# VH-VL binders against Nucleoside-triphosphatase THEP1, part 22

Target 1, 177 residues: Nucleoside-triphosphatase THEP1, of Natranaerobius thermophilus (b2a6v4)
Amino acid sequence: MTESNILLTGKPGIGKTTVIKRTVELLSCSSTGFYTREIKRGDPRVGFEIISLQTGERLPLAHTDFTTAEDRVGKYGVKAENLLGFLKEINEAMTSNKPQCLVIDEIGKMEFFTPGFHETVDKAFQSSYPLLATIMKKSHKFCDYLKNRGDTDVIEVTENNRDDLPEKLAKRIEEQL
Below, E stands for the ipSAE of ESMFold2; O stands for the ipSAE of OpenDDE; V2 stands for 0.75 times the mean of E and O plus 0.25 times the DockQ between their complexes.

## First folded at step 13 (VH-VL; framework fv_cixutumumab)

Design q3 (at its last look DockQ between E and O 0.79; V2 from the best seeds 0.74)
Fold by ESMFold2, look of step 13:
Structure q3 (fold): chain C 177 residues (1-177), chain A 121 residues (1-121), chain B 108 residues (1-108)
Amino acid sequence: as target 1 above (177 residues)
Amino acid sequence: EVQLVQSGAEVKKPGSSVKVSCKASGGTFSNYAISWVRQAPGQGLEWMGGIIPIWGTANYAQKFQGRVTITADKSTSTAYMELSSLRSEDTAVYYCARLKYTWEGWYMDVWGKGTTVTVSS
Amino acid sequence: SSELTQDPAVSVALGQTVRITCQGDSLENYYATWYQQKPGQAPILVIYGKNNRPSGIPDRFSGSSSGNTASLTITGAQAEDEADYYCNSRDSSGNHVVFGGGTKLTVL
């Protein structure tokens, strides 16, 4: 059975986003999608931003300063509209015949507020494109379904494997293209 | 805070079209979809289609594909549903609803009061 | 009929517990959402996700799901609970919204 979908899990701060970025840097094919970075104000984390792999565009997804946002995760207000353009990039890539890897960092609480996110993820997992994603550990019916798919390999990122994963993952992805 | 205000009742002849409006007030079209749901007299709820206004692309139930057109105007925060080639079976109350997305679930949290469309000769 | 199947009618004695079920293949992948509708009114949300209850909905309402079946449970049913109940989810493709046929709850 071919496992075209790779889901990374692991402790907060273990380096899942670093594994994604290093993997993408090793690929010879295009990568389409986004990754997430913390926004810090001094010591404390105050939010999260999303960055397009294709364009480098950066937008805040969630922030403590978004005090009027209706959508919230804990202390963070969520600007779900800021993810819409990144989802459009992924959907457009899936109508392409070009070799490429889809990247979604993260399938998580904040991203689920965005209309069309669930559908985009579902289509990406069902597609023939290699997919590299991170996913929240929280129990969620759709996330549990994704983790249990027969075409999906769930890999926990640990201190022991994080430095080796990018080369292994890039090789697997290249072999699918 | 957010309210959906729908256009008034319509009486239409078979073969004509109807266009129902749904204006969001106290908010914006950001962060949700607008769904259209109808209910014929004595019948259940039936999803017709929806639109994510920022995305601009509508999605239609198979039953209505080819007869329904759903659009949104972000500048006025208004969604529209147009149903063509009307027949007596299209007599129903037509609701618009905000489909809100969260990690805890997806739901229609704000409903319009409905627009009654009567199709008769 | 619809992709989501509900019993058309259920009765419960005042103060007793009732379960309204919704069955469909897509419920393995997607949460069901439950709406209550009284005659002449728009539906109102009662349960979404695994078991989330919006503010203003009595705690006698709860939800559950297993496999391709979702359930709405009303513990200690009251006269005002008499209504039509609709389950709602996504179709098997995940792209479309679907409603069950509705269950008329009668409180005896």
Scores: ipSAE 0.597, ipTM 0.843, lowest interface PAE 1.8, mean pLDDT 89
Fold by OpenDDE, look of step 13:
Structure q3 (fold): chain C 177 residues (1-177), chain A 121 residues (1-121), chain B 108 residues (1-108)
Amino acid sequence: as target 1 above (177 residues)
Amino acid sequence: EVQLVQSGAEVKKPGSSVKVSCKASGGTFSNYAISWVRQAPGQGLEWMGGIIPIWGTANYAQKFQGRVTITADKSTSTAYMELSSLRSEDTAVYYCARLKYTWEGWYMDVWGKGTTVTVSS
Amino acid sequence: SSELTQDPAVSVALGQTVRITCQGDSLENYYATWYQQKPGQAPILVIYGKNNRPSGIPDRFSGSSSGNTASLTITGAQAEDEADYYCNSRDSSGNHVVFGGGTKLTVL
């Protein structure tokens, strides 16, 4: 039996989110969670937005324009409260007993500013639901813990595998449903 | 400066309930959780539970599960902790604290001054 | 739920270095937070994360971690450092907050 939790890692821009999106599209079940998309103002990246897989709702998570934000990651101010609704959706889904795939893109620095994030992540990993998530590559105690879980498969997304991964991941997730 | 203002001291009989309030002054509960921590005389800190006011959900220590209720009113930036079926062992100073989440851990950086709850027959 | 353990008491000579250690399975997965508490006062945050000091905390306070342990180190202990110190983290489930039993630091 394969691991119930799948973590995608890789260098920035390698296409982790794309892999997740394509995987989700291949699934017969619903997917609950969110993915992250870069916000660009012309050429430069100016922020990140999170998008609900259920509703399509889009909210900015981090932005260079958030100059008064208490929480900061590099040049970006973080609006952590914008993630709360998305986390709530995940938590509610986990109690629904509905066959589904949980999706968290990304388990990263910006998301950790949101109360309940790590709890939600922990619950997701501990749940019986398939979990597909991206995780920051940089070492971090909690992230390293997640990566080292016995029920977790960590996959490095590369140019060589990113095109084939969605079908493979979808198959694995389907087998867990 | 953000402060947590707690309700006053309470003297309760065994079997009764107590409800302590914690109001944020000079700020809001946004992007924070509120933790309730108690300390019996001469004892250590004991986490009772917490709530994410904006989210509206609370979690509790197993020891207090079913006996404690933590709520929050976002409109007044006030959190509440109600402990029922009080016992003498519940005599303690009860603190509320603001719990901040970060990518590198979490911390309770703002604490109330504590509310003394005395349970005696 | 998992617990955190601390030595109940330690002592340090003035100007010397002392390390207060917290141990627990959950510390393998989560960072520890340290609080200082003096009699009649609420706890004060002194260290969190890998080694983060809040504003107002002297740089003689530092944090470290290894395996299932976390440590608070005071390099050059001062008289005012005499207090109780509590480590704090999540339990193994990650859903609950837990405190160590506290360490009473005496500065000699």
Scores: ipSAE 0.861, ipTM 0.932, lowest interface PAE 0.6, mean pLDDT 95
ESMFold2 (binder alone), look of step 13: mean pLDDT 90; pTM 0.932

Design q4 (at its last look DockQ between E and O 0.79; V2 from the best seeds 0.82)
Fold by OpenDDE, look of step 14:
Structure q4 (fold): chain C 177 residues (1-177), chain A 121 residues (1-121), chain B 108 residues (1-108)
Amino acid sequence: as target 1 above (177 residues)
Amino acid sequence: EVQLVQSGAEVKKPGSSVKVSCKASGGTFSNYAISWVRQAPGQGLEWMGGIIPIFGTANYAQKFQGRVTITADKSTSTAYMELSSLRSEDTAVYYCARLKYTWEGWYFDLWGKGTTVTVSS
Amino acid sequence: SSELTQDPAVSVALGQTVRITCQGDSLRNYYATWYQQKPGQAPILVIYGKNNRPSGIPDRFSGSSSGNTASLTITGAQAEDEADYYCNSRDSSGNHVVFGGGTKLTVL
């Protein structure tokens, strides 16, 4: 069976998001979902923002300044509610019957605090749409389940393949449309 | 202290509908989902469905699909569960519960005291 | 959809260790959550995730998982631990919440 879901994993900073963005740019169809970008204040990373591929809207998901946030990942407070709108976009897209690629960057700790995230991810994997997502490398029950799905291809992004991956992934996704 | 305050007991006839409310007192539904769980006398817990208030959509257990409607009013931090076409088997205590999502799964950390719904002729 | 199964009843002697197990295919994919319920009360969260205890839950309660099973272990059962225990997780689709049938724990 041809894998319809593509999961990118790799060490932090390896360029997973860059691979996602470049892949999306090569696709002839629209992409629905979000990607994550680091927020820097000068040199240090102070947080993460999520950006919609459809609208370009960007919101902070985690930040060191979110000191009163109930949800935390390390030094970052997580504002889980900011991801809800992006999840709605994905869910609506999955019922639109439009050719498209679903994008989730990232399936990680910070995102799991958002109500409906697990459900959205499951639906995306179960959908007929191509899914391109990044996923945390560390072991996690749900993430491990996703990685071990028979319809899922897990690709480790490295310095050796990251430059060639976008073209390869785009071609592969296009064949699924 | 945050608590879920549910509406009072209901006595209904078969075929009628019941609507139970669940208000978050002293807090909000932010970053949570509200689920409805019922328990018939002497029976186990049964998940009926849930809603993410900010998200605005609800999902339902297949058993209740088409017969239950779960809604939420963010402005009042109140969730509602309406069950139609009531039958005697629907006699139960109905709980609302707050579902917290974390990177290590989810949990109901806050429960209402329950609303007893009795369906009898 | 999938279901979670529990033994309907187990017993443990005071001060002894008891394990309540929940089984279901979905447990391969999702963590289980455990609740304690006493008569006339709403359920109380006791364990979630790998092995997380909420504040106020004694450390004699612990959680574990293996394959398609999840277990709640009470190490050194106390009289007040007599209650019904429910496991909870997602079904196979991941889109629905499911409860086990519950296990009545008797402390002897």
Scores: ipSAE 0.877, ipTM 0.937, lowest interface PAE 0.5, mean pLDDT 95
Fold by ESMFold2, look of step 13:
Structure q4 (fold): chain C 177 residues (1-177), chain A 121 residues (1-121), chain B 108 residues (1-108)
Amino acid sequence: as target 1 above (177 residues)
Amino acid sequence: EVQLVQSGAEVKKPGSSVKVSCKASGGTFSNYAISWVRQAPGQGLEWMGGIIPIFGTANYAQKFQGRVTITADKSTSTAYMELSSLRSEDTAVYYCARLKYTWEGWYFDLWGKGTTVTVSS
Amino acid sequence: SSELTQDPAVSVALGQTVRITCQGDSLRNYYATWYQQKPGQAPILVIYGKNNRPSGIPDRFSGSSSGNTASLTITGAQAEDEADYYCNSRDSSGNHVVFGGGTKLTVL
């Protein structure tokens, strides 16, 4: 068996989440997991929210208004507890026998604050389910391990490839199921 | 300030069971994983298992599978470890510890003071 | 899963530099964490992640890793550094926590 794990990397704002969403829209199978969106107040980005692919539930993960949060990434306070329900959805999906694609956007600094996150990611990478994820470019021992797995294809999203990727990825994921 | 407050020392007979409690106070219990780590006299630290209360399921080290039950009560912010069929080699200090998650690492940032369990005839 | 291996004892002369080593295959994938423990006390965190010191830990403590080996270095060892030191990480699956057997540091 082959490269069932697809990791997208690239510069912030290059369109990684758009590639995820477009790919998922093209799939005939179920998709379970979450993606992120910027929260803007006018032009400036003030935070990030997480959105369930399955339920559409939205919760802020990080925000400049979270001034009393102990967990922080730069100017953003992190409410790590808001991701717990989304991780529960992914873990429950992995115990089903239903064909589906797992989605994690993003394996990044903010998500690592959530208890059970790295364990969920480990299980997802070890499973036979197709996984479509984004991952931070920053050097990190666990992230480097994920990127170097033999069952994992790391794709950098660029202006030149981002429009073509959704169709290619959806076809590839569908053929794994 | 968050504290992990453990139940008091216990003296037990072989073949009985013990249930040690660990109460988290001054913080959000549901955001943390709680582990149990024991240390027999003169020996090293040994991870027994842990639980993330909001998931409601425990994970156990293979050595302790079948003899240890780890549970949590979210309403009281208290985790429990129950060890059954006690033997003299179970004499140890039993710590609860908070496993903290960050992007910079995963570590026990807060420890209880330990509960001494003595198993003797 | 892979065990974490530490030398059971090391010695250092007061004011000199010592390195405490931890080996295990899982250290290729997961950071090592280091705890100090004095007799009758709970462990305290000394180094986590790549080389992070929590508040209150002297800057003479540092951590490093390469391949399957992690090291705790104490530069200019002090008498109060005499303690047991444990490395800590994950097993090969990433699901279980594992500790090394501990290293007793004696400051001469």
Scores: ipSAE 0.825, ipTM 0.904, lowest interface PAE 0.6, mean pLDDT 90
ESMFold2 (binder alone), look of step 13: mean pLDDT 90; pTM 0.931
OpenDDE, look of step 13: ipSAE 0.849; ipTM 0.928
ESMFold2, look of step 14: ipSAE 0.795; ipTM 0.894
ESMFold2 (binder alone), look of step 14: mean pLDDT 90; pTM 0.932

Design q8 (at its last look DockQ between E and O 0.89; V2 from the best seeds 0.00; counts 0 for: pae E 3.0 > 2)
Fold by ESMFold2, look of step 13:
Structure q8 (fold): chain C 177 residues (1-177), chain A 121 residues (1-121), chain B 108 residues (1-108)
Amino acid sequence: as target 1 above (177 residues)
Amino acid sequence: EVQLVQSGAEVKKPGSSVKVSCKASGGTFSNYAISWVRQAPGQGLEWMGRIIPIFGTANYAQKFQGRVTITADKSTSTAYMELSSLRSEDTAVYYCARLKYSWEGWYMDVWGKGTTVTVSS
Amino acid sequence: SSELTQDPAVSVALGQTVRITCQGDSLENYYATWYQQKPGQAPILVIYGKNNRPSGIPDRFSGSSSGNTASLTITGAQAEDEADYYCNSRDSSGNHVVFGGGTKLTVL
């Protein structure tokens, strides 16, 4: 009955990943999935890495050094294969029958290059497991479909709400379990 | 540049099986899926399924679930489609195609030349 | 799951504009992809995503979509554009692929 899928939006750097990590720390159930971090050389951002919530494994997803990559977003080459293991973790969690929260940070351009990502996201949204995710703002049929699902709550993270969101989200997620 | 080379034409009896190969060259095998599409004489295109080689699992159209098996051998960069319990209606050209994914959708940008399978009693 | 519906045949005069339509409920949520197939040949990709042309496809080809309808438009049709055209998308679950029945384009 309730909205089991939570999508976070907001300005770059507003703290969406911090909200996710703090929410997960407050949960009594397991959390499975990944989040992203930028890679910097000094001040300039040179890439993005993905980090597993369960294992702590880190792999670069996109980087300016990936100059021969066929898959690209702007100046960043994308190593789509590096996300595959993280998708396997999510798919296995969905068959485990254990209470848990699924986490996807981010449903965005770079992640879509990975075969199976689209299908994994679809399955996660259709599942009965709570889902906490971030999503790109760019107009896109699939992303717009996700945002418009009747079982999905889209929340913009702002300076005014970001400190309060983790407790509220954790409470909501545990009520679904 | 990616090229897909398929195995040669086959003639099969009803009730038997056929296994069509699709050898890929160029690009990394882990960056795309291999899709299988068939076309009966004078008919349209029909998607059968796909495999993501590094992921190791296949996804099948419901019509073919239980009769089709799609596999991949990463060491030879070759995908296979096996269709069992053949009927005369399975007479078709069978294509493999590279299935690419992006934020702009998915698409089959490289196609094999097709493998003609004839099922005749 | 979804069904993609195309008109079986469409005609265009040489140099004129034609629109080939694909309809299905899943197109509200997923982009259509368009393929051209000439007799005796494998299909080739013409348009994917919102309106992306692969390298080597003439700029007279474009794609659009609204609601549950996607369209392939050819402006200034050439004799060489005579072919079968298939739309392709995901079904409603997103897990399966479906093709439309195809549209035979005749250039008069």
Scores: ipSAE 0.438, ipTM 0.800, lowest interface PAE 3.0, mean pLDDT 89
Fold by OpenDDE, look of step 13:
Structure q8 (fold): chain C 177 residues (1-177), chain A 121 residues (1-121), chain B 108 residues (1-108)
Amino acid sequence: as target 1 above (177 residues)
Amino acid sequence: EVQLVQSGAEVKKPGSSVKVSCKASGGTFSNYAISWVRQAPGQGLEWMGRIIPIFGTANYAQKFQGRVTITADKSTSTAYMELSSLRSEDTAVYYCARLKYSWEGWYMDVWGKGTTVTVSS
Amino acid sequence: SSELTQDPAVSVALGQTVRITCQGDSLENYYATWYQQKPGQAPILVIYGKNNRPSGIPDRFSGSSSGNTASLTITGAQAEDEADYYCNSRDSSGNHVVFGGGTKLTVL
């Protein structure tokens, strides 16, 4: 039996987001959710933005310039409110009864600051829709719970498999539609 | 520093309703949730529900489903908890608290001073 | 909904170490949060997550977890630590917050 939920893990920069983006491009159905992209100012990474797969809207989630932000991850201030709209999209999609793939990139530290994120993630995992998500590798109770779900396949993205994963994942997701 | 200021004590008759307010100051109302927790005399803490003001959705404990309504006014940074069909058992101190979400879990780090609601005939 | 259970009362000698334990199925999946409450006061957050202390909380307070349990440990109990301690967490559904019954800590 094929798991309905696919979690990608791996070291930072390995290309998890790329795998997701490529996979989504191969799908015949629509994808709802978001992926995360680094924000650079010249050479150094200065933040992260989230991009809607449906609308293309992009908003900064974390940035070194967010100096007044109460929520912080390292040198980055987090604007948790900027993720709310994306969560709404996912929640609305889950009630639409339309064939689609849910995408969450990433289930990580920054996203956890957003009220409703946990609930949305839980619902997505429990939904009948295929879910493709990235997740932090670090041990975390909730993340570990998600990784250990019986309906979830955890795949570590590596240099050896990242190029072949999109086609494989797309095929699996398509079979679940 | 974020503070939560609650409305004053209430004395209510059985069957009536009470609406307690919780005004937030010193922070961004849009980045957190507001929880309501009550405590009957000599009893433990009981979670009633929470609202995410910016999201506009409330979630309630099963025990209070249909009887409690939690709302928020973003313009005034005020959350409200209305409890209807009051019973003597509803006599308690009602707290609002900021419910923070984080990668280290959920926690309520700022609490109001509580609002005493007394239900008596 | 899942429940969290904790001993209703424990005691500790001044300067000694005490551990208050919370148990529940939801703790397998979610972190516990610990609150201290003294008579006539609102609860105060003392520990959350893996082992995070808010500012102002003495370092003698620490948190730990194992399986479906979470523990609050006070290493070197002080007289002012006498209070009620509540654990809470998300319930098994993840949609609600649930409190333990509370533990009254007496410092001897």
Scores: ipSAE 0.590, ipTM 0.857, lowest interface PAE 0.8, mean pLDDT 93
ESMFold2 (binder alone), look of step 13: mean pLDDT 91; pTM 0.941

## First folded at step 14 (VH-VL; framework fv_cixutumumab)

Design r1 (from q4 with heavy chain G27Y; at its last look DockQ between E and O 0.87; V2 from the best seeds 0.86)
Fold by OpenDDE, look of step 14:
Structure r1 (fold): chain C 177 residues (1-177), chain A 121 residues (1-121), chain B 108 residues (1-108)
Amino acid sequence: as target 1 above (177 residues)
Amino acid sequence: EVQLVQSGAEVKKPGSSVKVSCKASGYTFSNYAISWVRQAPGQGLEWMGGIIPIFGTANYAQKFQGRVTITADKSTSTAYMELSSLRSEDTAVYYCARLKYTWEGWYFDLWGKGTTVTVSS
Amino acid sequence: SSELTQDPAVSVALGQTVRITCQGDSLRNYYATWYQQKPGQAPILVIYGKNNRPSGIPDRFSGSSSGNTASLTITGAQAEDEADYYCNSRDSSGNHVVFGGGTKLTVL
């Protein structure tokens, strides 16, 4: 069975999101989904924002300033509702019947607070569309399940391979279209 | 107060339809999924389906696919469950429940008091 | 879709420990949630995730998981713990919510 799903893992800051972005730029088809970018206030990281690949819309997902947020990951308050629109876009795209690559950056703790995230991820993995996603490195029941799927290729992003990965991944994804 | 208020008891004939409402209050309606769970007399809990209000579309259990319709009205913070082609086996207490998502899974932390639907000829 | 199975009934002596187990293939992939239900009442959340108790749930309730099983343990059962207990999770597809058949706990 050819792996139709590609999961990128690696240590924080290794450049997983960069690999995703560069890969998407190389694709001939449209990409649906989102990627995550760190929010910095000077030097320190103070949060994370999510950016839509379709619309370019960006919203904060987690931030140290979200002090009243019910959902928290470490020092960050999570505004889970901000991810709902992005998940909706992915779900709608999966029923569009057009060639596309699904992108989820990241499958991680902060995203799990959003209603429908688990379902959306499962649907994406089960869909006929190529899926390119990043996933948390630490052990987690759901994440471990995804990593161990027979239709999924897990790639550890390192300093040695991150520069070459975009072209390789783009080629693989194109072959699936 | 955080609560789910359901519509009153229903008595229906076989072949008819029933629509149960669930009004949410005390929290942001759109930030949580609403599920419908029923329980026949002396039986266990049975998930029927659920909706995320912002999505506008519901997921259904295979058993009820094509016979149940779940909707959500964000303007009134109300979820609905309509079950058609009613049968005697549909006699049950129908619950709406708020589904909270976390990084360690999900849980129903808020339940309505239930709506008794009786189907009899 | 995958199912969750529970023993229909178990008993425990007052002050003793009882373990209610839920089994299903989907439990390999997803955490289980546990609910307590007493006659004429809606279910009440008692355990979710690895071992999380919501506020108001006594610490005698705990959760665990192994392989395709999840367990609810009551350490030092009290009379008020007599109830039906349901495990809950997703099916193998992840697209549907499923409940176990329920376990009736009798405190002797």
Scores: ipSAE 0.890, ipTM 0.942, lowest interface PAE 0.5, mean pLDDT 95
Fold by ESMFold2, look of step 14:
Structure r1 (fold): chain C 177 residues (1-177), chain A 121 residues (1-121), chain B 108 residues (1-108)
Amino acid sequence: as target 1 above (177 residues)
Amino acid sequence: EVQLVQSGAEVKKPGSSVKVSCKASGYTFSNYAISWVRQAPGQGLEWMGGIIPIFGTANYAQKFQGRVTITADKSTSTAYMELSSLRSEDTAVYYCARLKYTWEGWYFDLWGKGTTVTVSS
Amino acid sequence: SSELTQDPAVSVALGQTVRITCQGDSLRNYYATWYQQKPGQAPILVIYGKNNRPSGIPDRFSGSSSGNTASLTITGAQAEDEADYYCNSRDSSGNHVVFGGGTKLTVL
């Protein structure tokens, strides 16, 4: 079975997003999707932002300053609407015939608040495009389903493999295209 | 203040079409999903389709594909459902409903009052 | 089957425990949501996700799932619990919302 979907798991702070970014930098094809980055104010983390791989646009997804937000994860208010444009980019890419890699960092609590997110993820996993994603470790029925798909390779990022993964993943993705 | 207001009852003949409106207020219309759910007399709830207005593309239940058109007008914060080639079995109450997404699950958190459509000769 | 199947009717004696079940292949992959509907009213949410109960819903309502089956349990059923109950989830593609056929609960 050809595994076109790659899911990265691992402990917080182990470097999953770094593996994503390094892999994408090594690809010769286009990448469509987004990655997340912590927002820090000095030492304390105060939020998370999402960055488009296609346009470089960045928007905050969650922040401690979002005190009136209805959607929340712990101390962070979530501006779920800020992810909508990124999902639109991914959905449009899936209807094109342009060779590309889809990137979703992260399939996690904050992203699930956005209308259309789980549908977009479902479609991306079912598509013929290479998919590189990170996924939360927390048990969740939909996430467990994704991890158990026969066309999906779940890779735990560790200190032992994280430096070698970008080259291996980029080569593997290029071979699918 | 947060509400979905639907158009009034309709009486239609077989073979005609009906277009039901659903006006949203009290939230940012274009950023949230709206579904259409119908319920025939004495029957259960049936999802027809939905739209996220900022995407502009509707998603339809297989049963209604080709007969239903769901649209959104962002300038008036109004969603529409048009059902064509009406038959007697299309007699139902038609609800619009907002689908709320959370990481712990998803559910319809806001319902219109329903629009009764009666199809008879 | 990609559709959600519920028994059309269930009875329970006042104060007793009842389970309302919902069966479908897609429930292996997607959470079920449960609605209560009384005559002439729009449905109201009673359980979503794994076992989340919104505020205002009595703690006698709980949800569970295993394999392709989701269940709504009412312990100590009360007269006001008499209603139609619908399970709600996704189809096998994940793109479509589906409802079960509904279960009419009668409290005796």
Scores: ipSAE 0.820, ipTM 0.898, lowest interface PAE 0.6, mean pLDDT 91
ESMFold2 (binder alone), look of step 14: mean pLDDT 92; pTM 0.941

